VH-VL binders against ADP-ribosylation factor GTPase-activating protein AGD1 (AGD1). Designs and how they scored, part 39

Target 1, 225 residues: ADP-ribosylation factor GTPase-activating protein AGD1 (AGD1), of Arabidopsis thaliana (Mouse-ear cress) (q9fit8r1to225)
Amino acid sequence: MHFAKLDDSPMFRQQMQSMEESAELLRLRCLRFYKGCRKYTEGLGEGYDADIGFVNALESFGGGHNDPVCVAFGGPVMTKFTIALREIGTYKEVLRSQVEHMLSDRLLQFVNGDVHEVKEARKRFDKATITYDQAREKYLSLRKSTRLDVAATIEEDLHSARTTFEQARFHLVSALSNAESKKRFEFLEAVSGTMDAHLRFFKQGYELLHQMEPFINQVLAYAHQ
Below, E stands for the ipSAE of ESMFold2; O stands for the ipSAE of ESMFold2 at other seeds; V2 stands for 0.75 times the mean of E and O plus 0.25 times the DockQ between their complexes.

## First folded at step 21 (VH-VL; framework fv_bepranemab)

Design z1 (from u6 with heavy chain S30T; at its last look DockQ between E and O 0.87; V2 from the best seeds 0.70)
Fold by ESMFold2 at other seeds, look of step 21:
Structure z1 (fold): chain C 225 residues (1-225), chain A 119 residues (1-119), chain B 112 residues (1-112)
Amino acid sequence: as target 1 above (225 residues)
Amino acid sequence: EVQLQESGPGLVKPSETLSLTCTVSGGSITDYYIHWIRQPPGKGLEWMGTIYTSGTTNYNTAVQSRVTISVDTSKNQFSLKLSSVTAADTAVYYCARHETDSSGAFDIWGQGTMVTVSS
Amino acid sequence: DIVMTQTPLSLSVTPGQPASISCRSSQSLLYRYGKTYLEWYLQKPGQSPQLLIYKVSNRFSGVPDRFSGSGSGTDFTLKISRVEAEDVGVYYCMQYIHLPYTFGQGTKLEIK
């Protein structure tokens, strides 16, 4: 819990202001990070496209099993290399997707969703505050000579304005608490998840190439003869 | 019930960072706003900053470029760090609590700790 | 910044006699809902400050009823109906409706 006391006091509003300022500073940092993540995932996507193009060019160069070039490259072993290179490319596309969903989308949700909700809740709170202040002024100006139906309407308006004000206040508290919680927990999980995604990407690549090691040695031995 | 106690080095060299701790006993540190106030010898009181239950802060603009207030919930402590100190920062440093609008801004004070800045 | 100006800065009082301290703010301390956030603190010799009065006139828990606060807007007064020996110290007024929070210069109370 980020709010222990909810009485509307100078320090309570100063706390809310401090949390709004903290959220805005984090929004700017998240936006910068999001731009870096987008550039990175675009690079991974372009790298995947390049991987596929490289493999396609290599396959095309070979010309089939009857081709002397295909035989000179070790034929069926080169087909295994081509398949492995294509598989490594698909691991890169998986990594791109994981970074996008685990981190990039979360950064954008914070910027456009969570901080936006704080700003909207603040605006509604300010409007409700003005309405409540005006209703209080009318109520405090009542005289003994005021008609009973007019006084009753003013009292009803005060009650309604106070209720709306309290709802708006607690809504703003909730939006601020949500933004603070995401600052402390969700980004740590997102960054850790992308690190794990990178670990798995390199592990898969290593394991695949390790399986190719005997075939690599076979081709190298043939080429040295 | 709730008690605050400041601690830290009594002597700090100029240009270095002053570092103080406020230890809370008799309550959870997540329940109160904590303030730091200082008093140069023979002079008045100066509010330095506040840390809220959210962990966010407000600082006196006079010192905000040099001051950091933080909380360590595992130790039930608040800290004050003031960088680039000079002889003008020699003072008694207090931490103080705010509980509720039904009481004052600083309803409980620590005993204070004297910090002298000299070479 | 809101400047808090205390008068007098020093006060000598015969035990049993009343004392009065004034505090003037450079801006109104009236806040929302009709509340005014002016406070009084006492710092006894060798001690930390202690809260006496909050929101102009409310005595903090344990403060003797010989202390009273009054005022509105920018002008405030702390009164001690009968000064006692334990009242010696420096009295500060303070506001916190606007950042930074500010104290008066202090009024030193002495016994004649």
Scores: ipSAE 0.675, ipTM 0.889, lowest interface PAE 1.2, mean pLDDT 88
Fold by ESMFold2, look of step 21:
Structure z1 (fold): chain C 225 residues (1-225), chain A 119 residues (1-119), chain B 112 residues (1-112)
Amino acid sequence: as target 1 above (225 residues)
Amino acid sequence: EVQLQESGPGLVKPSETLSLTCTVSGGSITDYYIHWIRQPPGKGLEWMGTIYTSGTTNYNTAVQSRVTISVDTSKNQFSLKLSSVTAADTAVYYCARHETDSSGAFDIWGQGTMVTVSS
Amino acid sequence: DIVMTQTPLSLSVTPGQPASISCRSSQSLLYRYGKTYLEWYLQKPGQSPQLLIYKVSNRFSGVPDRFSGSGSGTDFTLKISRVEAEDVGVYYCMQYIHLPYTFGQGTKLEIK
């Protein structure tokens, strides 16, 4: 737990302010990171489109031509290469989707959800504080000559304002505690998942192309004839 | 009984980083705000910063560009780092705690540790 | 920054006689709910500071009843009803309602 006591002291409010400033600084860093992540995933998508275009061109080059070099590009050996290259392209699209969901969307949810809730809770807390201060001043200004029904209304307003203030304080404390708890665990999980997604992408690509090594050697041997 | 103990090197060269540790005994590290206060020889007290139970901090504006206060819960310790030190940073350094509104800002102090900045 | 100004800066007192130390802040230290967060500390020779009085007038645990604090707004006073030899040292007032926390310049108490 991030708050030991809920007493409304100078140090309590200074702690809340420090947590709000930390959350806002993290929001700005998350927003910059999100923009970088979005550009990265857009680049992966464009790269996938380019991969497909390259493979289509390779397939078209190899078909129907009588030259021995062109026949090799259109033969069964070259078909294995183009199929493998298409599969590597699909691995890239899976990577793009995984990075978008695991990291990009999570960064945006923190910025627009968790930090936004802190800001809204602060606004409500400030308003409740002002209302409570005003109700206290009216109560402390009561005179013996004040009518009983007017004094009772002022006392009821004070009680209501205090209750609303205490609720707003609890909500702000809860929002701040939630934001602090998420910053370490959630981002660590997202970055770790993103690293794992890259590992799987390269592992799958390597194993697929490694299976093509004998066919590469076969084509090179043919070229030496 | 809660006790605080500062530790660190007594001599630091100019332009280097001063690094001190405050060890808490007889209580849970998560229950207090920890403050760092320094006192140049023959002079008054200067608050440097506070670390809250949340792990967030506030620093004195006079040193905020150079100071970092942190916590290591596994060692029951707080630390102070002050970068780019000069002779003006020569002082006794104290850590102090705040527990509740009913006990004052600095109700328990460590013994202090002297740090001299000199070539 | 809130400036805390103490007077006198030094005080020499015969044992058994009273002493009074003034602290003036550059801004009101009144906080919410009628509370005022002004504190007094004593630093005995060769020792760390120790809390004497918190929130203007509350004696900290173990502080003798000959120490008392009073004041409001910007003007505060620490009184020692009968100075003893163990009271020698430097007295500081301090505020923490606004950052940065600030101390007075200190008042050195000596025995004649």
Scores: ipSAE 0.620, ipTM 0.871, lowest interface PAE 1.4, mean pLDDT 87
ESMFold2 (binder alone), look of step 21: mean pLDDT 90; pTM 0.930

Design z2 (from y3 with heavy chain G104D; at its last look DockQ between E and O 0.85; V2 from the best seeds 0.69)
Fold by ESMFold2, look of step 21:
Structure z2 (fold): chain C 225 residues (1-225), chain A 119 residues (1-119), chain B 112 residues (1-112)
Amino acid sequence: as target 1 above (225 residues)
Amino acid sequence: EVQLQESGPGLVKPSETLSLTCTVSGGSITDYYMHWIRQPPGKGLEWMGTIYTSGTTNYNTAVQSRVTISVDTSKNQFSLKLSSVTAADTAVYYCARHETDSSDAFDIWGQGTMVTVSS
Amino acid sequence: DIVMTQTPLSLSVTPGQPASISCRSSQSLLYRYGKTYLEWYLQKPGQSPQLLIYKVSNRFSGVPDRFSGSGSGTDFTLKISRVEAEDVGVYYCMQYIHLPYTFGQGTKLEIK
């Protein structure tokens, strides 16, 4: 969303301040959400490790030869089960990566990047404002008795300070506009993308296990002999 | 050409929420700073709050705990909600725009809508 | 909060005679670059406020030349050089340099 005008008026500065306050409040909420997302993605990573451990244990249990139960657990049907369970673990790692990229990284970029840039731009704007005010004061105090080279320096300093101020103002406006645009729709997109990532994870897992249904029935039929 | 029109219920019961809408015609709400200002009967004017082109707000500290101003750009409208109303909130409520061009001033006001808090 | 104090609160004027309304702020309204954002409004009977003067002394478009504003710092004046019947109503001054924005109490102008 853009500013109506860049002129330095009371309402322009009040608008900037309102946007800075809004960004800071959102930063605090993003920090809390980021910490939750990091804990969640760490849990998915540990879940993947646990999946691999479970499959390894199942494979080890199916070892040995000569026993009908051992042959069943180490035979071709059990191998299909362990391969499928490993693939589900891989889907979980993909989910972890997607949540990190789509949500956690965006939250962190807002906190450490976008809001930090607003704070730095504000600092530069405040300094440029002070320098410009001082240059104006010196210029307004010029008299006919002032040496021409001193007066020329004061006028040059005023023009330079004005230019720096205008650049700092534009940079702060740009940083504020960027932070505000993130608020409007990027976080909704990130959350929706995270939901879609979960949908695909469960769909892939279900489809894989559904393909195992005939083999599940084979093992159950064997167990009931 | 630009016109502002307030709308909403004229009677609100104590402790309930007063809700008003200002509709902008002849211009785009996203080009203006928009304000709510009220006038109790026979009394002066009180600024309640401003919504900026960014969608962010500032409120009068006297009412800030009870006031919410929001915008609906698709309807070219902005609204006022004032919670926990009392008889002291009985007033004519105006919406107004601040023009940022040459005047840099509160140049257009709505007709106002009377809201009575009673019973 | 900045208190805006108007005097007089009520004023009766014979048509054709001048009128003067004072507005005093509790703090300076001087803004950066030498600017002051002080406005005057007229609220005619049964109507909403309408802008007369902005930035202390600038007449808004369509406002007659008989209206003029002046002042600086904390003291401001609205003058009507020759009051006409259509000038009746309540006059307000207002500042928006400092939050919250505040109005004077109003000055009711009537024709004798």
Scores: ipSAE 0.641, ipTM 0.877, lowest interface PAE 1.3, mean pLDDT 88
Fold by ESMFold2 at other seeds, look of step 21:
Structure z2 (fold): chain C 225 residues (1-225), chain A 119 residues (1-119), chain B 112 residues (1-112)
Amino acid sequence: as target 1 above (225 residues)
Amino acid sequence: EVQLQESGPGLVKPSETLSLTCTVSGGSITDYYMHWIRQPPGKGLEWMGTIYTSGTTNYNTAVQSRVTISVDTSKNQFSLKLSSVTAADTAVYYCARHETDSSDAFDIWGQGTMVTVSS
Amino acid sequence: DIVMTQTPLSLSVTPGQPASISCRSSQSLLYRYGKTYLEWYLQKPGQSPQLLIYKVSNRFSGVPDRFSGSGSGTDFTLKISRVEAEDVGVYYCMQYIHLPYTFGQGTKLEIK
């Protein structure tokens, strides 16, 4: 665990505050990173649209397999080129989706989910602390002359307040531990997964175009006659 | 028996960065709140900062712009960096453990290491 | 910052006689659950500080029962019922309830 002990001491609360401040600083950095990721994935989407537009223009220029321009460009070979270029465009859309899922969504979950939960858990903890402090004061003020039914009510209220406080403390510690764990490890994995997605995108593109190499050479050889 | 040992250069030039390491033996650093405390020659004690088991820190406001405390759990060590030092930073530097299970107190101190800031 | 003020700053005591050191904080050190987090240390000549008393009045392990701590709120006292030669050094009080953590100026105890 991130906590040496859970007893409510000055250093325990100082540690909690330091972790809350660290999480807020990271939230701000995640927001900036998220904005960069959104701009990047928007660019990939626009690039896909441009790829499709380019392929459509090339197909239109060729006029189909029975058109004289199509024959001059190698006919069925040019159709293979346009099919390959269209598939490369779909690989780009897959990359966009992978970056969104692996990185953008995780950054947003941290900002809107994990840090939000820390703030809500802090509010509940503060409220439970006040209630518990008040219940303890009443209990410690009991006199031997206090009516038995009044004393029993005060004791029951103390037990309930202590239970609520212990639950709130556990929830806050858990929320803080979750946020700290993501700081250390989860984002590194997300960035590394994004790099792997890029590697696979370029590998797929290369393998597809590599299959086109004989046809590329065939057309070039005809053009040089 | 848990022991703390400070190490680092005994002489640092003005404007440079003071760098110290505290090595924990006989226990795991992840179980303790760890602290740096200094004492100028012939003077009293000044808390510099604390690193918690989470790796987060709090620093004395007097030095917070210049101090960094970090931990290396694999070596069971934590460190102090103090930038832009002056003669006023000449002191014995102690590392200390805050024990959390029973006394809840600064129960173990290192032997201290003298750092002199001089040309 | 909480200022910790010790008096006296120097004390000379005949062996076997009592000694008393005062520590006053600029703010209350009372914390939740009735607890007060004030510590006393002894720094013997040429040595690092050693914990004597924690939470106002609890003797740390190995500390002789001639040492006692008391006080509440802002006023705290360390007493030595019968000073011995081994008690020579500088005594510090310290709080960590509020950041930054602060020490008293120290009280030098000497043997007459």
Scores: ipSAE 0.624, ipTM 0.871, lowest interface PAE 1.5, mean pLDDT 88
ESMFold2 (binder alone), look of step 21: mean pLDDT 91; pTM 0.933

Design z3 (from u6 with heavy chain G104Y; at its last look DockQ between E and O 0.69; V2 from the best seeds 0.61)
Fold by ESMFold2 at other seeds, look of step 21:
Structure z3 (fold): chain C 225 residues (1-225), chain A 119 residues (1-119), chain B 112 residues (1-112)
Amino acid sequence: as target 1 above (225 residues)
Amino acid sequence: EVQLQESGPGLVKPSETLSLTCTVSGGSISDYYIHWIRQPPGKGLEWMGTIYTSGTTNYNTAVQSRVTISVDTSKNQFSLKLSSVTAADTAVYYCARHETDSSYAFDIWGQGTMVTVSS
Amino acid sequence: DIVMTQTPLSLSVTPGQPASISCRSSQSLLYRYGKTYLEWYLQKPGQSPQLLIYKVSNRFSGVPDRFSGSGSGTDFTLKISRVEAEDVGVYYCMQYIHLPYTFGQGTKLEIK
């Protein structure tokens, strides 16, 4: 966005207002998206807990007892299966953490940080505008008969108020530009990163189970003897 | 030097979406706000909306539920979409430029394009 | 919405005679820094509107000296000192201080 050639006109202020409204609408969408992300990552966490519970039950079923069921499921077969199932659970926990870091945290920073800064910059701009308007009114009320020391003070106050006003205007423009930049680039990057995290998760799972396939087939062949 | 030209279908059926394009030539759109203004036959002018250099918009409340203005910077083109049209939307549609550092609102207008809404 | 009311809505003028068009806004158009963002446009037959006057009284580039604008607050006037045949068309006042931007109803100028 290029604000360098801007006058303080009705259309300029209307543009700023439109950008503030756009940022607020995006904040609401980000908040809804964040809530969806939290539910998704909570589901992954619950899934991990369930994986561990399933593995624990399998280990308990296959204990070291003399029962033919325990003998059949003990030793190397149980160990290979329980190790693989725990690893799949670990991959799921990594995915959960990656989605939280790459997406959820960034959504929350936009909602609580960047949009808040826009709102605070707007407040400072409005206050500086009022102060500048008041200083201009005092300056325009000067007469030839006004004492020189009073006139000099009024002129100094006008200069100070104008400087503060221009600084506040620049800061508001900067805050708006920052928010616009984040909606285009940062969220695109974050969504893409979470898709890549899902790709890696399924690839790891496939590779693990693919390596297990010859062993599974060997055990099935033995079981049919 | 700078010229604006509206284009699009001259006839649109009721309830459908009117789509128009404003093409800017002879200048850089990075400093322009583009406005859409329409004029029903024999009637006055109605401002419909503005797209700013930021890409954000303001719309006339009378049409804001149905109007979308957008920009394609790679083509120096702006678009107007007006959904759910009726015969009341029959008008000449203009795009007009505001240069951000100027003292005046609409110094350059396109020639306008007539859109008729009829079965 | 700021309502812009023009009078007369139509006028017919002998060439070489003056013309005057009034525009009244439903609320003050005075803006910050003493500026008033009221403009006058002319739409000649078969043409797009063209800017004549901006900020009440400033002639746009290329606009003849016979056009002048005046007024303040809510009451504004466009004057043509000597109407010529090329001045026929519809004249609009317009404000853009508040959304939505609004135009007057138009004043049709004809030559007798």
Scores: ipSAE 0.592, ipTM 0.863, lowest interface PAE 1.5, mean pLDDT 87
Fold by ESMFold2, look of step 21:
Structure z3 (fold): chain C 225 residues (1-225), chain A 119 residues (1-119), chain B 112 residues (1-112)
Amino acid sequence: as target 1 above (225 residues)
Amino acid sequence: EVQLQESGPGLVKPSETLSLTCTVSGGSISDYYIHWIRQPPGKGLEWMGTIYTSGTTNYNTAVQSRVTISVDTSKNQFSLKLSSVTAADTAVYYCARHETDSSYAFDIWGQGTMVTVSS
Amino acid sequence: DIVMTQTPLSLSVTPGQPASISCRSSQSLLYRYGKTYLEWYLQKPGQSPQLLIYKVSNRFSGVPDRFSGSGSGTDFTLKISRVEAEDVGVYYCMQYIHLPYTFGQGTKLEIK
C-alpha cells in the first residue's frame, strides 16, 4: 500500500476495515485448517509409536540367533527386516516434523501472531486518532488573547499527536499488508511443501523396501515349497 | 490517458448470472479502487460495490448477497458478477476509478454497457 | 443508508440565467478534521456521469468557473452563474462518507 499524501479519507478507512474483516475471516479458516493438521500430525506420531511397537514384537518373536525360526532362515534376514522397519519409522517422524514446521506452525503464527498484531495495531491507531482529534480541537480553539506559553504547549502537543498518529497509521497498514500477502501466496507455498514432504517420504520408503525385495522373495519362496 | 471500458453480454436471462468486465488502459491499476455503479433506464445512479488495491471489497447491502467484484491484475481487468438476476437488474452498468490519495471519489468513468434481463 | 434528496427534480432555465440545485442529506456529512466529502456530478444526454465539484466547493479540473458549490452539514447547493446550452443534463449529488455510497435522485436541467 502506498500513501504519497496522508489524507485521512473515508475510502482509505473503508479499505482498512475491509482488510481487517478479510483477515478475521481468514483467521477462522486457518484455525479450522490447523485443527485438521494437528490431528494429522498426531496420527503420524501414533503411527510411528505403533511401528516401533511392531518392530519390538517382531524382534522378540525372533528370539536371537539361537531361535529355531532364526536358525531355519539364516538369522540375519530377520535382523535386516527389523532394521528396515525402524528406518521407515524414522522417515515417518521426519514427515511428521516437516508437516508441523511447514504448515501447522505457519497456520498458528497467522492465527496467534499476525492477526493479533493487526488487532493491537488497530487499538493503537484508534487511541492515536482520539489524541490527535483532541489536540487538533484545542489548536483550532486558540484565540489571539491566548497566553503565549499555553499556545506554544498546544502547538507542540498537536505536532507530537500528529506524528504518533502517522506512525500508528503506517504500522496498521503494514500489519494489514502482511496478513493479505499470506492470504494470497504463503499458504499455497506451505501446502505445496507438505506435498513435497510426502513425496520424499514415499520415495525413501520405496527405495528401502526395494533393497529388501530379494530377502522378501527368498522367504516367500521357502514358505511356498 | 487513462480510460475504462466495460464489456459483456447485453442480454441475460432471469435467474442467470450477469458477468461484466472493466478494462483499464493507459494507466497502472496498482493505485486504483474500482467501483461498479448502475443506472436503470430513466432512473438514477446506484453504487454496487468497490474493489480496493488490497483485493478486498465492500458491497452495497441491497445487492451484497448476489454481487462479486474481482480483479485480474495481469490483464488490467476488473470483473462484476451479479447472480440470480431479474428484470429489476436491467440497467446501464458503469465502472469508475478512484485514485488512492486523491481528494475526489470518481474522476474517470467508463462509457457504460447496457444489460437487459428478459425471458 | 444516507438518503440524498435533491430539489428541484426538474429545472428549465433561459440561457444566460443562473440556476441553483439543492441537495439535503438525511444525516450530517461532516467528517473528521472539518472535511465534508460531498460531490456533484453531471450526466449529459447519452454520456456517462462526470465529476464537477468535490469536497463541497472545489471545482474538478476543466470545470468552468460558472459552476460553484457550497453548504455544510446536511444542506448543499450547486450554482451555475450563467447557464449555457452544454450544461443540459442530469445533476447528481453524492456522498461517500458512509457505506453504501448514495446519490441524490437527480435534477434534470433543460434549456427553455
Scores: ipSAE 0.573, ipTM 0.865, lowest interface PAE 1.7, mean pLDDT 87
ESMFold2 (binder alone), look of step 21: mean pLDDT 90; pTM 0.931

